# VH-VL binders against q9umr5: the designs that were tried, part 44

Target 1, 268 residues: q9umr5
Amino acid sequence: SYKPVIVVHGLFDSSYSFRHLLEYINETHPGTVVTVLDLFDGRESLRPLWEQVQGFREAVVPIMAKAPQGVHLICYSQGGLVCRALLSVMDDHNVDSFISLSSPQMGQYGDTDYLKWLFPTSMRSNLYRICYSPWGQEFSICNYWHDPHHDDLYLNASSFLALINGERDHPNATVWRKNFLRVGHLVLIGGPDDGVITPWQSSFFGFYDANETVLEMEEQLVYLRDSFGLKTLLARGAIVRCPMAGISHTAWHSNRTLYETCIEPWLS

## First folded at step 1 (VH-VL)

Design p15 (framework fv_nofazinlimab)
Fold by ESMFold2-Fast, scan of step 1:
Structure p15 (fold): chain C 268 residues (1-268), chain A 123 residues (1-123), chain B 112 residues (1-112)
Amino acid sequence: as target 1 above (268 residues)
Amino acid sequence: QVQLVQSGAEVKKPGSSVKVSCKASGGTFSSYAISWVRQAPGQGLEYLGYIIPIFGTANYNEKFKGRVTITADKSTSTAYMELSSLRSEDTAVYYCARYSDYGSGPRYYFDYWGQGTMVTVSS
Amino acid sequence: DVVMTQSPLSLPVTLGQPASISCRSSQSLVYSDGNTYLYWFQQRPGQSPRRLIYKVSNRDSGVPDRFSGSGSGTDFTLKISRVEAEDVGVYYCMQGTHWPYTFGQGTKLEIK
């Protein structure tokens, strides 16, 4: 039989958004037990990411315990960052494939309608004043705000992303790296037409330098230093990169071609 | 540097409401949040809720949900705590306190407190 | 809600002697980020509370070095190495890990 699949949603989302994904999995891998976690849905998705990690951890423990052959994670958008942290903080996870659907793995720096809704008078150039405050860090979206023009503030103030990426020191960094490295496959999915994740290459661990030129994963200090295991995973053949054009941010979990190309092969 | 100054004592009848103010000075009002804590005479501290002025976001202890409303006026750098359906058990000193500040680090709570406002509920 | 239990509730101490206050939580205060959000406050008679310690063991600026915090998980201690007259007051522990934030019942320190 197929390993169970655990799905973690994104910002302002809920388990209901994954109806099509469940249909696809049932068609290609009939009998798969799929659990879509409905914690922190809607406005609750704005809660600090570390709080969300705690809640999702409690939900995944019994699922993993019942699956001695392992489980797969499919984590969408912001949910991909939750899953990054879960893999690091859990000493005993048994995740085979971690499938990251258009998640801002190196952070977000974009003027989008999502930001305009929350901060209608702010431009991306001045959001750092809000996000890199302690109370700003009590909101999930600020936990992965990465202003390339204020990298010193990002490194000093980010309570989540800078720590989980090993960009700032943390007492648990060595253990987090060891835990993360137990993952079987890291499947990265994203594309240029997403329209929300900025730069879209953040889904593949690429990001802006101070001139807003995108540097890919292999040029990142995080990769070069192997801070949480990316270089080790790539050398092991465990990183899969699956970019696809023509897919908007809210369509990653409901596109059949994307499912067949990027997700289906990694569900054993 | 930061100073929180609260409104004066209030005497209220059971069933009425009270609105206490907390005016912030020193530092940028929008750079931090304000919490409200109460203390009944001779008793311990009890947390009511907080407001983050820049987001307009308030959150309340479930025990007071439906009775407490916390608001902020950025133009006057003032936070307000309104408590309705007052009972004798609501007699307490109500404190405002700073939640966090820019550069203070996550969950850097209650480094500055207001002087307190005595609210007496009597029939 | 997380219950914070302090002991003793009344602590008479001889001037110049050490004092120790215990605080126990009904569940772990370790947050998912690995930090422990436990705070200690002092309230002198007729005054607002003043924060002494944040995140278990970090002393606030202006707080005398005779105050120290320690502990982990669910068991925490505030120590005063040499009690002075101005230390009279009520001491509260507080947890900021779980919503809603909760305080211990307080420990009244008095000179004997």
Scores: ipSAE 0.007, ipTM 0.497, lowest interface PAE 10.0, mean pLDDT 88
Fold by OpenDDE, second read of step 2:
Structure p15 (fold): chain C 268 residues (1-268), chain A 123 residues (1-123), chain B 112 residues (1-112)
Amino acid sequence: as target 1 above (268 residues)
Amino acid sequence: QVQLVQSGAEVKKPGSSVKVSCKASGGTFSSYAISWVRQAPGQGLEYLGYIIPIFGTANYNEKFKGRVTITADKSTSTAYMELSSLRSEDTAVYYCARYSDYGSGPRYYFDYWGQGTMVTVSS
Amino acid sequence: DVVMTQSPLSLPVTLGQPASISCRSSQSLVYSDGNTYLYWFQQRPGQSPRRLIYKVSNRDSGVPDRFSGSGSGTDFTLKISRVEAEDVGVYYCMQGTHWPYTFGQGTKLEIK
């Protein structure tokens, strides 16, 4: 039998968004038990990511317990960060494939129409004032806002991304790294036509330097220092990068070609 | 129950400004957007803009060319709409409304309305 | 801006009879998230507007089941199965998909 699949949605999302994905999985892997976690939907997805991690943890623990052979995670957009953190804090997870579906794994920095209603003015130039304020980190979006021009504020104020990245020292860094390294495969999916994840390379742990030049994963300090295990995972062949063009952000979970190319191979 | 109570009627001269208040009670203030809509006598509804109090961010209908300013005071759960350079065509009932849906966040809609504030602009 | 066009603008109805209001948008109201943010409001004489329907077909709490919304893309309809005296007023459709949000002209429902 196929390993169970757990799906975690993104910002302002719900289980309904994954109806096509469920169809694809059922068609290609009949009998697969797929659970789309209906937690923190809609506006509740603005809750602090650590709160979300706790909620999702409570939901996945019983699923994992019933699946001694392991499970697969498909985590979309913001959900990808939730899942990474989840795998970092769980010392007993049994995740075989962690599929990060267009997730801002190295953070977000840029203007996007998707959030323009929240921030009608330029997010790039102004959001650091909100996100790195004393109350800013109470919102999920701010938990992974990564302003390359205000690195000091990011490192000091970020209560989520900086910690799971090991960019700021904390007492759990070693343990989190150990836990995360339990994953069988890390499948990174994203593409240049996403339109939301900025830069799109963030889905592959690439990100801006101080000059807004996009550097690849292997050039990032978190990789070079192996702060949470990226270097180790790469070395043992556990990282899969699957870029695809022509896919908008809201279509990653509904595109058949993408599923067949980047997701399906890792569900067995 | 949620209530939005607006300030009283205003009579203004052309070229002046008016500031209407909207006080929310019976629920949380900071986590919901406050919208402003106006209605000229015998006419339809026109969307002015909205504010998200928790972020202090506001979005405006560009039709008003920067004459509208929407603010919010979280400590008093009060939103404000200021319209400057008033014209006779600005004569209308101004409504505040609150979004309170638990669904998708990207699109704000309103299910609670204030009682309206009549603003008359006359020379 | 998205133009919302209602028809008819005046709707005289006999008590107990059905009523139907059309609302057309100048462009599709389907948002990137797959939802259609079309709303219907009722404004009784001398009162503030009241939301009846959200996202095309969902009734707000307290709204009688004789009210129903339908449609897709650019064409939408509000139906009242049996008009009552309390239904007198002006009805507005509103799109919340494209900024700035815009209303229809309104349909004045009156009793014959």
Scores: ipSAE 0.372, ipTM 0.753, lowest interface PAE 1.4, mean pLDDT 93

Design p16 (framework fv_nofazinlimab)
Fold by OpenDDE, second read of step 2:
Structure p16 (fold): chain C 268 residues (1-268), chain A 122 residues (1-122), chain B 112 residues (1-112)
Amino acid sequence: as target 1 above (268 residues)
Amino acid sequence: QVQLVQSGAEVKKPGSSVKVSCKASGGTFSSYAISWVRQAPGQGLEYLGYIIPIFGTANYNEKFKGRVTITADKSTSTAYMELSSLRSEDTAVYYCARDTPGYYSSHAFDIWGQGTMVTVSS
Amino acid sequence: DVVMTQSPLSLPVTLGQPASISCRSSQSLVYSDGNTYLYWFQQRPGQSPRRLIYKVSNRDSGVPDRFSGSGSGTDFTLKISRVEAEDVGVYYCMQGTHWPYTFGQGTKLEIK
């Protein structure tokens, strides 16, 4: 039998968005128990990410407990960060494949039409003023806002991304790294035509330097320092990078070719 | 000189809803957050929640269990606090206050409205 | 929620004498950015609260220099060097570090 699949949605999203994915999984892996978690849907997805992590943890623990052979996680967009944090705080998770589906794993820094209704002014130029404060960090988007021009503010004020990345020292860094390294495979999916994740390489742990030059995962301090286990995972062949062009942000979970190429191979 | 002017006193029945307004003048509304605080007669201050008008989103004190809704109209520089399922214990003066987000700003709660008395009685 | 505990709750003071109000938080109010978001407010009878101090020790414009704030971590103090008649009212500390924001019980300052 196939391992259960747990799906975590993204910002302003819900389980309904994954109806096609469910169909694909059912078709290619009949009998797979797929659970799309309807937590923090819609505007509730703006809640602090740690709160979301706790909620999703409560939901996945029973599922994992009933699946001694392990489970797969498919986590979309913001959900990918939730899942990474989840795997970091859980010392007893049994996740075989962690599929990060177009997630801003290294943060977000950019203006997008997708968020324009929420941020009517330029996000790039102004959002740091709000996000890097106690109040700003009460919003999920601010939890992974990564302003390359205000690195000190990011490192000090980020209550989520900087911590799970191990970019700021904290007492749980070693344990979280250990926990995250329990994952069998980290499957990173994203692409240049996403239009929301900015830079799109963030889905592969790439990100801007101070000059807004995109550096690859292997050039990031978090990798070089192996602060949460990326270097270790790569060394043991546990990281899969699956870039795909021609896919918009809202289509990652409904594209058949993407599924067959980047998702299906890891649903064993 | 920024000022916050609130709507007038309200008398409500239990189970009903009340909506208090807070209009900002003399400054830019979009650069601030608006917090709501209430004070029962002879009691201390209690924090309800805030809105960041530029975001159009609010955050609430969970103590109110979803009874509070905070909104803002940027075009009129007005914030609103709506409290539903009113109880006698909700009788209080409700204040709006300016809150300034960001690392470089220290204007949190530096300006307050004049308060709006809400009386809940059968 | 973070509990803010003020002491004393009632503070009768002779004119011209100093006054001191303590505020203790149930956990550290130091945020990750290094700031401590502790505020002091004054509420005169029949008026809205007025901010006196922000971030522990910064006095607002228009606030007399007889008011001063100090403290760190979980222990904070508001001091009035020479109490005047206009200082009568209730004083509140508030923390803005942890969600949700919380106030102390208030300290009622009266003239003896």
Scores: ipSAE 0.024, ipTM 0.563, lowest interface PAE 4.1, mean pLDDT 92
Fold by ESMFold2-Fast, scan of step 1:
Structure p16 (fold): chain C 268 residues (1-268), chain A 122 residues (1-122), chain B 112 residues (1-112)
Amino acid sequence: as target 1 above (268 residues)
Amino acid sequence: QVQLVQSGAEVKKPGSSVKVSCKASGGTFSSYAISWVRQAPGQGLEYLGYIIPIFGTANYNEKFKGRVTITADKSTSTAYMELSSLRSEDTAVYYCARDTPGYYSSHAFDIWGQGTMVTVSS
Amino acid sequence: DVVMTQSPLSLPVTLGQPASISCRSSQSLVYSDGNTYLYWFQQRPGQSPRRLIYKVSNRDSGVPDRFSGSGSGTDFTLKISRVEAEDVGVYYCMQGTHWPYTFGQGTKLEIK
């Protein structure tokens, strides 16, 4: 009698990462049908995010159709951006709780080992040259690269994040906003000790200004303009913020205290 | 659960080359990097380089650049380390180890091959 | 290259007593993502290295809780609260923050 839960993994990830999360859900909500989507695993997680959105869309449609009471989404890291887009492109989603586990909702600006190893001599200050090219936009990591020192390039070249955040105009923006606003609860989780998501406040729609000073969600132009519905959701009481210190990036899906505090209350 | 299995011991002449293999099982190859480390008898550990099979990207410690080549065959989930122009001081146990490009530091250097002894005869 | 200096190089210890190994880096090991990529490995005679600690203080699966890692910036410590006979071996610190990755020279732990 609990609503089904759909789990979307992150970069270079697979269903195996969620074994502890599944144990927690089974303990507190026995009988919950949990589907961890085994799409875009491993290297396939580098495919362009719009391609991933299409594939995950095809997988979630039958699950949602079988659950007239609604479903919950738990989306980890990069997977949270996939889920953001799913909620916007689906005219008929019935998602109650969208639980975003440490996802870079306003983008990433930090030297991750993925980008360091792909481009060993590049600094984060120079990755805009690669990521904002057509070739770079064929990689998921670059789809949410948000260089605060080259915001004009980000706005013009981002094929994914700038569009779903309403930072650049798109013909479907009004429909995407309407669809996103059907979500019951937007549960945002993240913390200062994550170590990967930079700035960590990106998980809460905060981000760097040109001086690398973090501005919170309510100071962002996308919130102030209500570009995709954040201001409306907040006014409705539908946004939940659950920051927790002491949790590293790979531990959000395996920490019991985090589960009990930030996830469990939203799994009806 | 994942394993790294290396090829057997080699005895080589000075000036020749050696190619050591490291076969991954249990899904290691699809999302992880493979690093190579060596250890001369009775000495410490020395890092040679890595390969990220999904990108085809390899990078080498400058000390070995020009002599070491690290490759991967994705169809057999096998990484290779080839060292050329062998000298007696290249005599060492060569290890492969699982490594991650960033996020999954919990899996960085957590699984090692059994090692391959390479002896360069004088 | 970043130089990793361990001390002591030889550590004779009495069974049941605590042991401590220091590792110092020539540069800060804080990476631009805020993480410190400092690892500790144990190598028993004739065996491959075994990871004990990753990112300064995170214990690997199956490693007893008597092992702990601490430190920041350039100064790191591996502690064994109560040494057991099975702890005999060589301990290495390693940095993964700066290219190329480098190891300390190793500390040989022996039971006296």
Scores: ipSAE 0.006, ipTM 0.425, lowest interface PAE 10.9, mean pLDDT 87

Design p17 (framework fv_nofazinlimab)
Fold by OpenDDE, second read of step 2:
Structure p17 (fold): chain C 268 residues (1-268), chain A 122 residues (1-122), chain B 112 residues (1-112)
Amino acid sequence: as target 1 above (268 residues)
Amino acid sequence: QVQLVQSGAEVKKPGSSVKVSCKASGGTFSSYAISWVRQAPGQGLEYLGYIIPIFGTANYNEKFKGRVTITADKSTSTAYMELSSLRSEDTAVYYCARSGDYWSKGYTFDYWGQGTMVTVSS
Amino acid sequence: DVVMTQSPLSLPVTLGQPASISCRSSQSLVYSDGNTYLYWFQQRPGQSPRRLIYKVSNRDSGVPDRFSGSGSGTDFTLKISRVEAEDVGVYYCMQGTHWPYTFGQGTKLEIK
């Protein structure tokens, strides 16, 4: 039998968004128990990510307990960060494949039509004033806002991304790294035509330097320092990078070709 | 009780600008979006745009981009709508309205101002 | 832009009788979060609009239970089980799913 699949949605999503993915899984892997977690749906997805991590943890624990052979995680967009954090804080998780589906794993820094209704004016130049304020980190979007021009504010104010990345020292860094390294495979999915994740390379742990030049994963300090285990995972062949062009952000979970190429191989 | 009180009626010449105010009371100004909608005499409702005071950011209906400016003063709990290059077709009652929750998709109207009549005539 | 089409545009009703207003959207109003952001507003003569229904079927506080909203996707209905004199006015549907948000033409409810 196939291992259970747990799906974690993104910002302003719900289980409804994954109806096609469920169909694909059912067709190609009949009998797979797929659970799309309807937690923090819609506007509730703006809640602090650590709060979300706790909620999702409570939901996945019983699922994992019933699946001694392991489970697969498919985590979309913001959900990818939630899942990474989840795997960092759980010392007893049994995740075989962690599929990060177009997630801003190294953060977000850019304007996007997806968030335009919430931030009608330029986010790039001004959002740091909000996100790195005393109350800014009460919102999920700010939890992974990564302004390359205000790195000091990011490192000091970020209550989520900077911590799970091990960019800021904290007492749990070693343990979180150990926990995260329990994952069988880290499958990174994204692409240049996403239109939301900025830069799109963030889905592959690439990101801007101070000059807004995009550096690859292997050039990032978190990799070089192996702060949360990326270098170790890569060394043991546990990281899979699956870029795909021609897919917009809201289509990653609904594209059949993408599913067959980047997701299906890891659901065995 | 939440109230939105708008400024008084305006009579303007074509080509001029008008600025309408909307003062909120009885609630938390910074926790909501303020939207503007207008209604020409005997006509329906038309959405102009909104502002999120806590962020100071506004979004506009493309139809009015370049002519409409929405601002907010958190210290006085007042939102403003300025419309420039006025035309006769801009004659309408302009309403401000508060959204029930600025974090919800679709900035909708749970409280309305009394409306401000703006007449554009030569 | 999403076009909202109401019918009828004029609705004469006898007191105590039911009334029904239809609203159709040019595209689905289902958002990615699974919600449908369709709203109904009432505007009495000489007054500001008032929200009656939010997200298809939820009544605002103070709205009588004789008002009800229903529908899905692109077809929506506002019903008044027993029309009262105070219900005279123009009713608007509005979609809040797609920017820019748009209103229907309005339905004028009058007493016969």
Scores: ipSAE 0.016, ipTM 0.554, lowest interface PAE 6.5, mean pLDDT 92
Fold by ESMFold2-Fast, scan of step 1:
Structure p17 (fold): chain C 268 residues (1-268), chain A 122 residues (1-122), chain B 112 residues (1-112)
Amino acid sequence: as target 1 above (268 residues)
Amino acid sequence: QVQLVQSGAEVKKPGSSVKVSCKASGGTFSSYAISWVRQAPGQGLEYLGYIIPIFGTANYNEKFKGRVTITADKSTSTAYMELSSLRSEDTAVYYCARSGDYWSKGYTFDYWGQGTMVTVSS
Amino acid sequence: DVVMTQSPLSLPVTLGQPASISCRSSQSLVYSDGNTYLYWFQQRPGQSPRRLIYKVSNRDSGVPDRFSGSGSGTDFTLKISRVEAEDVGVYYCMQGTHWPYTFGQGTKLEIK
């Protein structure tokens, strides 16, 4: 029988967005139990990411407990950050494949239209004033805002991403690293035509330096210091990178070719 | 439960300003943007701008930029639209309307206020 | 600014017969997320506009089945399968894809 699959949605999203993904899984792995978590849907997705992690954790625990052979996670957009934190805070997770669909793993620094709706008079260069305030950190979007021109403020004010990436110290860092390293496979998916995740290489742990030049994962201090286990996972052969061009941000969960190439091989 | 209630009709002289209110209920103020649209007598609809009350940010149609100011008072769940340097062509019914998710639904305008008639006459 | 053009501007219809209103945009209304932010509103005399359709073809809650929206890119249609007396009023299309948001000039539906 196939391992159960747990799906975690993204910003302003809900379980309905994954209807095509469910169809693809049913076609290639018939009988798979797929649970799409209906938590923090729509506007509730703006709640602080640590609150979302707590809620998703409560939903995930009984599913994992009933599947001693293991489970797979498919996590979309900001949902990938929720899943990263879940894997770190859970002492007993049994996740085999963690499949991250276009998630801003190193953060977001882009003038996307949805940010223009929320902050219409602000440019990406000015969002640090809002996001790195205590008030701003009460919104999920600001929890992964990473301004490369104000790295000192990001490191000091980020209540989520800087901590989960090990860019700022935390008392639980050693335990979080140990827990995360239990994952069987970290499958990273993203591409240059996403249009929302900026830089798109953030989905692969690449990010801007102070000159807005993208440095890849292996050049990041997070990787070099092995802060939460990326270097160890890569050495173990557990990191899969699956970039694909031609896919927009809202299409990662509904593109058949993407599914067959990047997702299907990792669903046992 | 969701309701947008606007202030009453106004008669103003050319060159003055008018401030119209829109009181929102049913979670509208905390979760949605409030847009302003006007309609001159016997004419079509024209978009003025919006405010996102939770962030205090407003954006305006360039045609009205410099004359229109949209504000929000969170304590009373009330949005305001102020139009200055009034001219006869500003005579119109002014509506507030609830705006949905920009990226996924655009501005949906699923609920509208009853409208406020502003007459500019000498 | 995106120009929204409606046709016809005046639409006399016999009760029980179908009615069709066209809306054409000066540029594509497909947003970067793949969605098309085209809306239809009804305004009865002396009343505020009421939303009927959002994202081209989705009916708002409480809107009768006889109303349907269709179209893609730059060409859109609102259809009423069987016109009833309560349908008299002005119908507006609106685009929410490009800033600033713009409306069509309106189509007046009247019973002949």
Scores: ipSAE 0.007, ipTM 0.445, lowest interface PAE 11.2, mean pLDDT 88

